# Ledger of designs, part 2: VH-VL binders against UPF0179 protein Maeo_1037

Target 1, 145 residues: UPF0179 protein Maeo_1037, of Methanococcus aeolicus (a6uvu3)
Amino acid sequence: MDKRITLIGSKIAKTGNEFIYCGVLEECSECRFKKICHDGLIVGKRYRIVSVRSAKHPCIAYGDGVKVIEVEPSNNFTILIESKKALEGLTLSHSDIQCNNILCKYYNLCHSEGMPEKYKIMELHEKIKCPKGNSLIKATVSTIN

## First folded at step 1 (VH-VL)

Design b8 (framework fv_barzolvolimab)
Fold by ESMFold2-Fast, scan of step 1:
Structure b8 (fold): chain C 145 residues (1-145), chain A 121 residues (1-121), chain B 107 residues (1-107)
Amino acid sequence: as target 1 above (145 residues)
Amino acid sequence: QVQLVQSGAEVKKPGASVKLSCKASGYTFTSYYINWVRQAPGKGLEWIARIYPDSGGTYYNEKFKGRATLTADKSTSTAYMQLSSLRSEDTAVYFCARGPFSYWTRGMDVWGQGTTVTVSS
Amino acid sequence: DIVMTQSPSSLSASVGDRVTITCKASQDISDYVAWYQQKPGKAPKALIYAASTLQSGVPDRFTGSGSGTDFTLTISSLQPEDFADYFCQQYSSYPFTFGGGTKVEIK
């Protein structure tokens, strides 16, 4: 397990959230937090936030500031899938749920970044109330064997 | 040297399909969304769809759903858009553009040069 | 869909002038607004994202401001290379939508 510390925008800095590391931003080139923000992360790799520190720090790249987060590489992740497709051990081809509600609290679980072309359902969790009326269930899926 | 290079101009008859390409270079292709936007004469810019190349995950503007199909080839760092059942009102310049992977990244910061598609009998 | 209303559709200005272009969203989009410049026969060039953040390499005479529903692009001292079309775009909700554009022409 290789845990790293970095910085991310305050609004999205929540334990359990995942993101794809996109590289060093030009705005952060002269930032004193560059070593914390970017060093040790691999471009294109998915990371899961495992802890968030409460203090906000100013950052040119993020208008509401940034928070220190601890991340780990993600091989398993949580997504929402249609209940009718939900069977533990099943391998599914990825397709995004067609939804225009980008500000929905479930948006990232419905439209997960860095989804592989195929994934295996490892564990089924609770059903969620979809504001758009879709029948969805939370699932832990695996990107590797 | 981040760049998106698009395929050449196309002339099609009504009812035909067209497939446009967008080749990325100078960055990690699988880490950014690719958006497709068109610009018809006198009508401004219109967003068609986006794809996340790593997964193939797509989202379509309802106006184009069923006619537009986005794909991506990771081995060649190339995104594609196929538009079927062409009509004269599909005459436009079609752009691909690298988009945000999250709220906090740059918007559509790199654009292809555009591909002109003309639909006429 | 979110409608972006851009004003004016065109304006005439001289080098050195201060130019302002406005964009109004039909609903609250926070700061999910980008601005683009387009010259004839060319692809759009990104100027501003997150309503007020300059893209790297864009001159500081370009300023974006606003939040919620009302947004402004300002060019503080117009240069010869700034005669172009400008347009705003929201990326708060799918489908992404653009303003109608503003043509900035030589007076």
Scores: ipSAE 0.000, ipTM 0.505, lowest interface PAE 14.9, mean pLDDT 78

Design b9 (framework fv_barzolvolimab)
Fold by ESMFold2-Fast, scan of step 1:
Structure b9 (fold): chain C 145 residues (1-145), chain A 123 residues (1-123), chain B 107 residues (1-107)
Amino acid sequence: as target 1 above (145 residues)
Amino acid sequence: QVQLVQSGAEVKKPGASVKLSCKASGYTFSGYDINWVRQAPGKGLEWIARINPNSGYTYYNEKFKGRATLTADKSTSTAYMQLSSLRSEDTAVYFCTRETDYIFGSYEYFDYWGQGTTVTVSS
Amino acid sequence: DIVMTQSPSSLSASVGDRVTITCKASQSIDSYVAWYQQKPGKAPKALIYYASSLQSGVPDRFTGSGSGTDFTLTISSLQPEDFADYFCQQYDSTPFTFGGGTKVEIK
């Protein structure tokens, strides 16, 4: 399997732990770790930690610092989908929300990079408040074959 | 082939500053960090600082923080280290060395070294 | 800071001998150790990285082993060009730190 290197908070940096990649934090956009933080990772996709380095590195986003980890994909994404399409177990074709508000804090969840052509809804979460008035729900989805 | 070519020997008085250069060739300069390491006569190796030439991000060993300043010029593929407030204890050979950036994991060791620049601090 | 304790500080050996140098880290560093060779008046040269990986162009008589806190560099059959100083280095955490060095001298 393809392994990727990234950074995660020291307290959760344990082999076997899983997490959903949320994108590069604003605080990390100018740091030395900018490339390692986001290179090859897909926003909303779930990853499993396969190894952890001992060293802690300072990061303003994490109070006790971050560690370098190796991850492998678990084939799951967190995205925003239209409420009318939100049914657990349903298979959907990916369609980006038509929105040009790049300053919206949800922009990346509405316009996820690397989304597969089709995905299956695994779990529905909370509804979000869309600045454009769209009816959206946060969902965990799985790639299909 | 990968090469790091350093500037020539320097003789300075206590309290002065020195600026050393390290010109890289044979690889993509912005793809690798440049580290500075020194070795006092008859002593071991001591790490000073690191710079990422692509981002300009620097990390300094606390012992040298405030006295060492690292910069890099991507247009000339040259890294620089300036060391200020020189003391006799700064007499050493200073090396620049290449480190793979963090995306390569196991390859963050110092794989290629410059020839060294001798800095002598004497009255 | 991670302290790297290297031993012995020096050793005398003959051509053909098996030489072993050890390095101990003050805390676990996984496999993030490199070994360097330095000849008088020259820059260090990388021999081993990631505890046991041989640097390209380095003779296979050099081997590295270990993980966690205890690491070893072995030269299986010492050659005349191997008389030099050897240093271990951890690159798990900044500040990067080196062992005190081992001088390998001719008997």
Scores: ipSAE 0.005, ipTM 0.518, lowest interface PAE 11.6, mean pLDDT 80

Design d1 (framework fv_daclizumab)
Fold by ESMFold2-Fast, scan of step 1:
Structure d1 (fold): chain C 145 residues (1-145), chain A 120 residues (1-120), chain B 106 residues (1-106)
Amino acid sequence: as target 1 above (145 residues)
Amino acid sequence: QVQLVQSGAEVKKPGSSVKVSCKASGYTFTDYYMHWVRQAPGQGLEWIGYINPSGGSTEYNQKFKDKATITADESTNTAYMELSSLRSEDTAVYYCARDYEGWSDYFDYWGQGTLVTVSS
Amino acid sequence: DIQMTQSPSTLSASVGDRVTITCSASSSISYMHWYQQKPGKAPKLLIYDASSLESGVPARFSGSGSGTEFTLTISSLQPDDFATYYCQQYDSYPLTFGQGTKVEVK
């Protein structure tokens, strides 16, 4: 498949890890980020690391250095779902939890932008308790479209 | 199965130009940076520059910035290096070499080399 | 530019000998690569990132070093190893090579 390359901090350069691409560091004059092709990566889009090169490169922005990684777009999201609906492998239709508390530390997981109409539960994580009384569990879900 | 096949030897007069080709096969051409390196007779290796075939971005050794132009044609999986205003000191074997890792900079596959001779 | 200087420029050795080639950088670098070149042929990668052995390269080749001093060692020289060896830095542009070390029959 059409894999893309980029650089990421050595401590998080592990196959299977996901990240949101935030662009290249502009201020690092000695950093090799400026010399890597970024034509295939979109700022704000999520990618999954599919392979990691063995070489570790120094970079002043990352104390532990950086590694070259191969990535592919990730169609997986981390969201909160009601515990009663939380079964791995289950396909759900998206339904927003009604809440206007933008200061809640879970707000973005309850109100994920870009959610598809349907998704499949891939993995269940820890349970959380909503200040509004909802019983919620963190889940990794994938798009089916 | 990866191959880099370069164009044949050239004999050129001073002041002329030459364009060397490097045809890649056996891998996805746009996934790997392509470098050019020269070696004058009996001398060591000298780096000229590179191209990222995905998007066409280039980097040059400042010594060659006004002499070499590196391009790539994705439709034919071919990289090119053009040398202008040739002088006798440009006589050398010119290699293309594949490098994928973003400045891990190992050249894992090399073309066979193209001898460019500049003489009057 | 970072200047790479190899020592010795020429080395005479016999099969079975332990051969050591040194590469000195004019400024501190993090990593470098080693290549082997035989007459009339393109160079071949031996070692990358100072000490990592390239796939298919015999285990008798090894690399070490950091900062400004790097070493290529051939633990027991074989007939196939008579060649010229080059170090290359990739810490800064332009990429630069050592002048080469020719390993020839004694």
Scores: ipSAE 0.006, ipTM 0.506, lowest interface PAE 11.3, mean pLDDT 79

Design d10 (framework fv_daclizumab)
Fold by ESMFold2-Fast, scan of step 1:
Structure d10 (fold): chain C 145 residues (1-145), chain A 125 residues (1-125), chain B 106 residues (1-106)
Amino acid sequence: as target 1 above (145 residues)
Amino acid sequence: QVQLVQSGAEVKKPGSSVKVSCKASGYTFTSYFMHWVRQAPGQGLEWIGYIDPSGGSTEYNQKFKDKATITADESTNTAYMELSSLRSEDTAVYYCARSGYTFVTGKYYSPFDYWGQGTLVTVSS
Amino acid sequence: DIQMTQSPSTLSASVGDRVTITCSASSSVSYMHWYQQKPGKAPKLLIYDASSLASGVPARFSGSGSGTEFTLTISSLQPDDFATYYCQQYDSSPYTFGQGTKVEVK
């Protein structure tokens, strides 16, 4: 039970919905709702919405506005893995991608913090065209327990 | 592999109802919304509504609120759309389509990334 | 409701041509997607979030724009690209599509 508060688009602000924290929320111009830093939310980690506050807040980045939500961590992470190793249900050992391009928009998904030594692929998403030439696919993975 | 497989074509009389199914496989059914979209012959795409299979919550296009009912069965990974009080104007190909609710690069995105093959519903005697 | 208007409604082009399709929203939208549909087939996602290329889509397709004006570009038209293209806003319910742009062989 480790609950945190954050902002999310009104369309997905529903109890039970999950999302992956990517380190940057497209915030409205209201400074009181600026992005959350520190140890509360981990880049690449999946969170489940446990409550939604009813008030909508205007935000240029979200046409339907944003809502304050309370979240709890899920044992799931979103990461990028080599397409050749991407098969749902497969258990993989975490392999660090050799890349130091910190300006890449996919850097945090390639170098996700808090990854366990082994994980199970739960769901495959879109393929990513890597500037470094790696064939990568976005995946939701689960810690093995 | 993600697949959405819909039920076969239907021919219905005016005033009747039809229920179209969309069976999902190759992904976690409850992690994505399931939308329904129709396309009348020679016309464009029209959004009907969606269901969140994880809780059964639905949202409808106001135009279809009194006509369409969307449901989902988690045990069979199948979404359904029922249309009541059919008219000739309801003749169309009906598609199911999946959308996500995941943040990517700090932004929400929700494209219809996979579509069923479509179900032709003909309303005319 | 947000109205999506595409221009042109139909265009004739030859293989190798650069094709540009525009999509105008009646109010500012943050989430815009593009789909390709061939006769008798379901639509296929091409571009999401205005400029992101969908998985498996050839690099000749690109998207740009923000607010109320969006464009889909095919840098060098291939035979497989003769189809109808639809823009879609995913900003507010009801989610609306443009009327479609049919790309025909010249």
Scores: ipSAE 0.000, ipTM 0.497, lowest interface PAE 14.2, mean pLDDT 77

Design d2 (framework fv_daclizumab)
Fold by ESMFold2-Fast, scan of step 1:
Structure d2 (fold): chain C 145 residues (1-145), chain A 124 residues (1-124), chain B 106 residues (1-106)
Amino acid sequence: as target 1 above (145 residues)
Amino acid sequence: QVQLVQSGAEVKKPGSSVKVSCKASGGTFSDYAMHWVRQAPGQGLEWIGYIIPIFGTAEYNQKFKDKATITADESTNTAYMELSSLRSEDTAVYYCARESYDLGTYYEGAFDIWGQGTLVTVSS
Amino acid sequence: DIQMTQSPSTLSASVGDRVTITCSASSSVSYMHWYQQKPGKAPKLLIYKASSLESGVPARFSGSGSGTEFTLTISSLQPDDFATYYCQQWDSYPYTFGQGTKVEVK
């Protein structure tokens, strides 16, 4: 399981939610609990919230406050793939969609960071049509070890 | 309203160990830093260390790192401090105290709720 | 360690007197907390962050100061105020307290 305790903004502190740990914020440099909040988390790694404590705590980085959460590493990613390649249970080799439009609202899902060499399609979501006319579908995929 | 209730007085021989408890009631336990402070007879206050129960990790005054062990049991809302290798100079009243996080920046270092104290006497 | 020195160590005062206790830190600290302790009792928080009055504490208590010099003032001493007072710094580990100032009847 490799469970860790940390704190996250109260509005997103919900069991089942996932996030990518982005490292220590500049505002956290003066927090004496910085090590407890961030120790053991790997930058760029995806985590899933397993449990949430009800109490809110003040936090300089989050105006709505933070809650204590228990997290575990998640091997799941949300990406966009060509709809013609999309079948639940299928194992695919990763390849980015060819597109240089960095201003597109879908750019990060088309060029997702942290993707493994091979992944398995776990769940298909909504279809989208990109500005370049490609037929894409949102998918939750899992790392294959 | 939060109250901290500590275990009763102890009389121990040199070289032995003692474990003092501090039970919280009437409020949130797991999310607060619980500190231990001692006071030798007629002397001032000396900080020992703390634990935040939800994290399970403790920090210590360097003077006490090889002597004190601070733990917490969330199921009973109880914090513990164990002192090993007792000497006569460890004779003191030991207090648990909660650090307030509502008074400014995070835990602020202010101890707003205190236990009643536990007298530990070390004598031959 | 940051050393906290209180002055005076003991003072004799009468009801109605203005009492001032000072606390000097060996290096600059951002905040100072003040506690009152009566014989046989646990300390009680009076002032936090140099000048903020803890809820339920009488308005005759006040705190001031910054850097290395902090002061606790009791504007008009009452019978309940005969006690020992301690300052505490928060800036760095280990947390340290002053040696205490005993306020006793004159």
Scores: ipSAE 0.013, ipTM 0.562, lowest interface PAE 7.7, mean pLDDT 79

Design d3 (framework fv_daclizumab)
Fold by ESMFold2-Fast, scan of step 1:
Structure d3 (fold): chain C 145 residues (1-145), chain A 119 residues (1-119), chain B 106 residues (1-106)
Amino acid sequence: as target 1 above (145 residues)
Amino acid sequence: QVQLVQSGAEVKKPGSSVKVSCKASGYTFTSYWMHWVRQAPGQGLEWIGYIDPSGGYTEYNQKFKDKATITADESTNTAYMELSSLRSEDTAVYYCARGIYYSTHFDYWGQGTLVTVSS
Amino acid sequence: DIQMTQSPSTLSASVGDRVTITCSASSSVDYMHWYQQKPGKAPKLLIYDASNLESGVPARFSGSGSGTEFTLTISSLQPDDFATYYCQQYYSEPLTFGQGTKVEVK
């Protein structure tokens, strides 16, 4: 069986942890590890850590270093949706929130790449306040297959 | 083909230092880590540490932290290990071995360098 | 440190025998590597990541196991296989080897 391997910060490199892949950092783009760390991963897709190597590697992005991890893709994504559309069990068509504020801490949750066109709301989390005035809620959503 | 060729046997007095070399050929030197492993006469294998030749980053077995210094020279594709303050218990065959950083198995080994510490 | 214990430490066998060597880790490791060493020579990689056969290694060698228990099997021992075998973990630094299993002529 093919395994997907990548590097992640040592502090969060624990079996069972999940994360949303956010792409390569500019500082690491020319790194010799780029092919191993990033090829085959989809920006905005959730992955679950299934094993962790103990060896640490230097990385500009993580002061405590990074560890090699094996990951499997998750069918679940964490995104922000408008509160008025936020009902557990509801199936929605994905449309990006119209916003060009790339410096917003919520930007990647509003503009998740790799999302399917349709998804089902599995769990609702906390509400957030959008700097542009949208009423948004954090949600775990699942692909419809 | 990939080869790791080590320097020849050394006989040293207690308290002295020795520097063992490992010359790599047949692959891109900076793409793999170089590890050092020792084996005392009639004993098993013991890991000393490694170097990433691309940046000079090193990690050591705590037992050898004050004993071994690992370096690499990209211009000659050569890794080195210096052992200081030699004692009789440092008598061993010392191997360099190429390691894959994400799985750390040693697919190629040097032939070994016997270091004998004797008065 | 993760301690590796091999069983047996010495094994007497005849050509054609099925030989199994076990390696026990003091705590769970994900994978195990296996090496063969003949007198006066460097170790040679046989199996990596528990069950993957290294290129050029005869198919009579196989590896299995998970967690804390791993095995190396030689399905039909050949004269060239009388040697010492070592397991190695890479889950945690320092990297550690088992004490070795010597396969001797019966």
Scores: ipSAE 0.006, ipTM 0.545, lowest interface PAE 9.8, mean pLDDT 81

Design d4 (framework fv_daclizumab)
Fold by ESMFold2-Fast, scan of step 1:
Structure d4 (fold): chain C 145 residues (1-145), chain A 121 residues (1-121), chain B 106 residues (1-106)
Amino acid sequence: as target 1 above (145 residues)
Amino acid sequence: QVQLVQSGAEVKKPGSSVKVSCKASGYTFTEYAMHWVRQAPGQGLEWIGYINAGTGDTEYNQKFKDKATITADESTNTAYMELSSLRSEDTAVYYCARWGLDYESSGFDYWGQGTLVTVSS
Amino acid sequence: DIQMTQSPSTLSASVGDRVTITCSASSSISYMHWYQQKPGKAPKLLIYAASSLQSGVPARFSGSGSGTEFTLTISSLQPDDFATYYCQQYNDYPWTFGQGTKVEVK
């Protein structure tokens, strides 16, 4: 398989992080590293960061700059779902939990960016203590495209 | 062509310190991280840490955090590693290695020739 | 720390033999690298990201595997291939190497 290398904002360029690939930003494509983006990446598909180069490069689309990263496709990811909908093997349509507490340590799991229209629950983990009182459980889910 | 040239072999007494240099050429020094790896005689490879040559940020193997100090001088394209409080167990060949990540390569794509540090009483 | 364990630690082979070296990770990893080291020399990158051949490396070298088990294969051993081989993971700090596999003359 072809090498899967791209550029991403420095703040999210951390091994183990996952993201939805949004394509090459026009502003960043004018930097000296525009050739690093590979044809093997699909816009709208989720990827996991497996390696990050330490050097930070200027990009006007990101105030914190960008870093070179190596990625692999990710079909599985972790989210928080309502306990009443949590059953291993169940296929669910995405439904947003109503919450605006961006300072909550669970916010990113509760409001996972780039959720597919449908996903399958692969494994249930622990229930979490929601500051807003929602009954939530941590789950590993898989895309079903 | 990319080349990493290290300083020469050293013999040190227990308790002393040593500073090894690694001079880079053939690429833009600040665009790659420089790592240090050691190998005791007849043994395997052990990762020590790295420096981001562009920012000066460092990361260490916890085992070496109080022993190794990695620095870089952009004006001379040279990375350094200083080892303090040397013990006989620190006797090893120390390598600098560039971490590459591009279409043609990922990993330690270029290595220095190695510097033998012998700790002997 | 992720431990990388190689098997065998030593391997005796003849020119023309098919040689396989295994590397086992204590935790699931997506990628790993293979290096070759000859006596008195620095290691050389052979395979990156488990299966990608480094530029300039002969096609007789190949890598495969996923999860916790990875293999390096030399399809037809050449005299130049008697060396020690190391696997490495870069998923978690500290980065760790296998203990090495020495390929020596039978």
Scores: ipSAE 0.006, ipTM 0.511, lowest interface PAE 11.6, mean pLDDT 80

Design d5 (framework fv_daclizumab)
Fold by ESMFold2-Fast, scan of step 1:
Structure d5 (fold): chain C 145 residues (1-145), chain A 123 residues (1-123), chain B 106 residues (1-106)
Amino acid sequence: as target 1 above (145 residues)
Amino acid sequence: QVQLVQSGAEVKKPGSSVKVSCKASGYTFTSYYMHWVRQAPGQGLEWIGYINPSSGETEYNQKFKDKATITADESTNTAYMELSSLRSEDTAVYYCARHEYGDSYWDDAFDIWGQGTLVTVSS
Amino acid sequence: DIQMTQSPSTLSASVGDRVTITCSASSSVSYMHWYQQKPGKAPKLLIYDASTLESGVPARFSGSGSGTEFTLTISSLQPDDFATYYCQQYSTYPFTFGQGTKVEVK
């Protein structure tokens, strides 16, 4: 339900990725895609990419261009949590992994943007090989209100 | 199979209104814009406007702003176009068409069309 | 509004003929498509982005052009090709179509 199309940067246009819609950028005023790109999206709402078109279009806001994506609203996040805290059904308070390695390919999963104060662990996935030796596991978590 | 099925032909009197439907199947209704195009007897195609079914946002050809109202019902996967204050000049076949964005670089087109609805305005 | 003008409006041809249809825009357009319409039927997409054939369209159809002048060519006309052809600009609102070119039997 509630699926819609929009455009996002080519580098992050991957099925399964999530993002927070931040509103219309000033550079978008001259873009012919402005209406499709921003129509029907709610500022601050998180969306999950469910489909990616192969086409790449030029965009002033994204140097590598944009792709058309199909999105749906998401209350779910994919994050990395310490294995000792990983129990399906457990509710946790947000606490970032203590790590400053911003070049790590897992950095965004350890320091997820837009995390709510509390979340519930819905599903546990694979364990991650942490370059710094932390015992981490990938989890799908849900926002609770 | 991706299909757009439109409502049947209508015969209307001048001054009345008509509402044409376009039911989508075989794809995610909210992921594609829906356009309306008309064709008067012996004439070419005229673009009327479109709707984004997920938001309800519309865009109209200025020529049709006071004539056409486009809506969509997500629960039934149906787009509608209402024509008001009908005149004989509104006699035409009205088509709905799906707009697909971005299958290849610079690629946009009306790839799937409804079968058309003939609206005849006569006294 | 961008005006799309097709030439000729009517064309008489025989099977095997090479057919050329021109579409002229009143100002430069970046996106342009060609549609085929047979009597009693909805239009069918033939060519998008001026020169790219839609899936399932025979190779005898080709498109070319840029800016304000565009051409649709049928290299060897077949019986199935007698129809009306429309060009459409998709660069700015409102989207506009040419008046159509009817390809009929000679």
Scores: ipSAE 0.000, ipTM 0.529, lowest interface PAE 13.2, mean pLDDT 80

Design d6 (framework fv_daclizumab)
Fold by ESMFold2-Fast, scan of step 1:
Structure d6 (fold): chain C 145 residues (1-145), chain A 123 residues (1-123), chain B 106 residues (1-106)
Amino acid sequence: as target 1 above (145 residues)
Amino acid sequence: QVQLVQSGAEVKKPGSSVKVSCKASGGTFSSYAMHWVRQAPGQGLEWIGYIIPYFDTAEYNQKFKDKATITADESTNTAYMELSSLRSEDTAVYYCARDTLYGEDYYYGMDVWGQGTLVTVSS
Amino acid sequence: DIQMTQSPSTLSASVGDRVTITCSASSSISYMHWYQQKPGKAPKLLIYKASTLESGVPARFSGSGSGTEFTLTISSLQPDDFATYYCQQYDTLPYTFGQGTKVEVK
């Protein structure tokens, strides 16, 4: 399966956004959307949103409701890496940046959930201004097998 | 198994409208896409559009955007296609067809078809 | 719109023959399906996603191809296989069909 429709929180339901599928919640057991929302998605796999439908639907897991989206598997994703490790084509082992500032707008890119053990740097983008003074660069990385 | 049963043949005058129904039985209705496809006499297949009943979301072939209106009634498990401003060139057999939009077989194709409804436009 | 062109438009064959039908897309596609239609009947899904055989379809049918060129093969034609075959791209709206290939008795 390369593409499918699913449902996701309306706050993050935007074309181009990516997410890691985390599985079925216990609260979803009686949901009429369980099959369309969850069937065919692989736990721990990263997906990219390619289209979004406008209507909102109620969801016990998302307080702001959910929207219908079309997704495709994503083997490439964006993270922040230390500048000294930033070389296109380099394969890196994942290691977390020591930072507990959860209010930082870059927190999710620095602390990506579901990171593979190894990834390859595909493309380097702009440097970001880190509030803690770390030298960080935005990078597109790819999983490796 | 799911079956799709369509309304009977229609003979219409130019300028009128027609509404064709497609009733699903034996299975789930709301989460599947219901497509409409037509075939003029001796010609090939032409896709008109689809609706996903639960989401009340329809997509159309741009060629039919101002001519066709696709709707669904979940309480009766029935999809409808209305064609307006009929012309002789709209004479065709109109089919409804189900497609799944979930699971590992997301791009499964139209696996269940109605028997077809002949719409004849005569002056 | 993506145009789907089938070749040949008509072919004459005998029972037991290997039949090959080609479908060309005007731009690269990832998702395409094959349908069979007998006179006076609705189309029937044969193959989805270029090469996956629909449940209940005989193993003599197979599909292959990628990008812009796709092929439907019937390894040993049976009397039930005389029909018109259509390819369809399911990649981009609007979904489009090939013009059809009629397989008729020789």
Scores: ipSAE 0.014, ipTM 0.540, lowest interface PAE 6.9, mean pLDDT 82

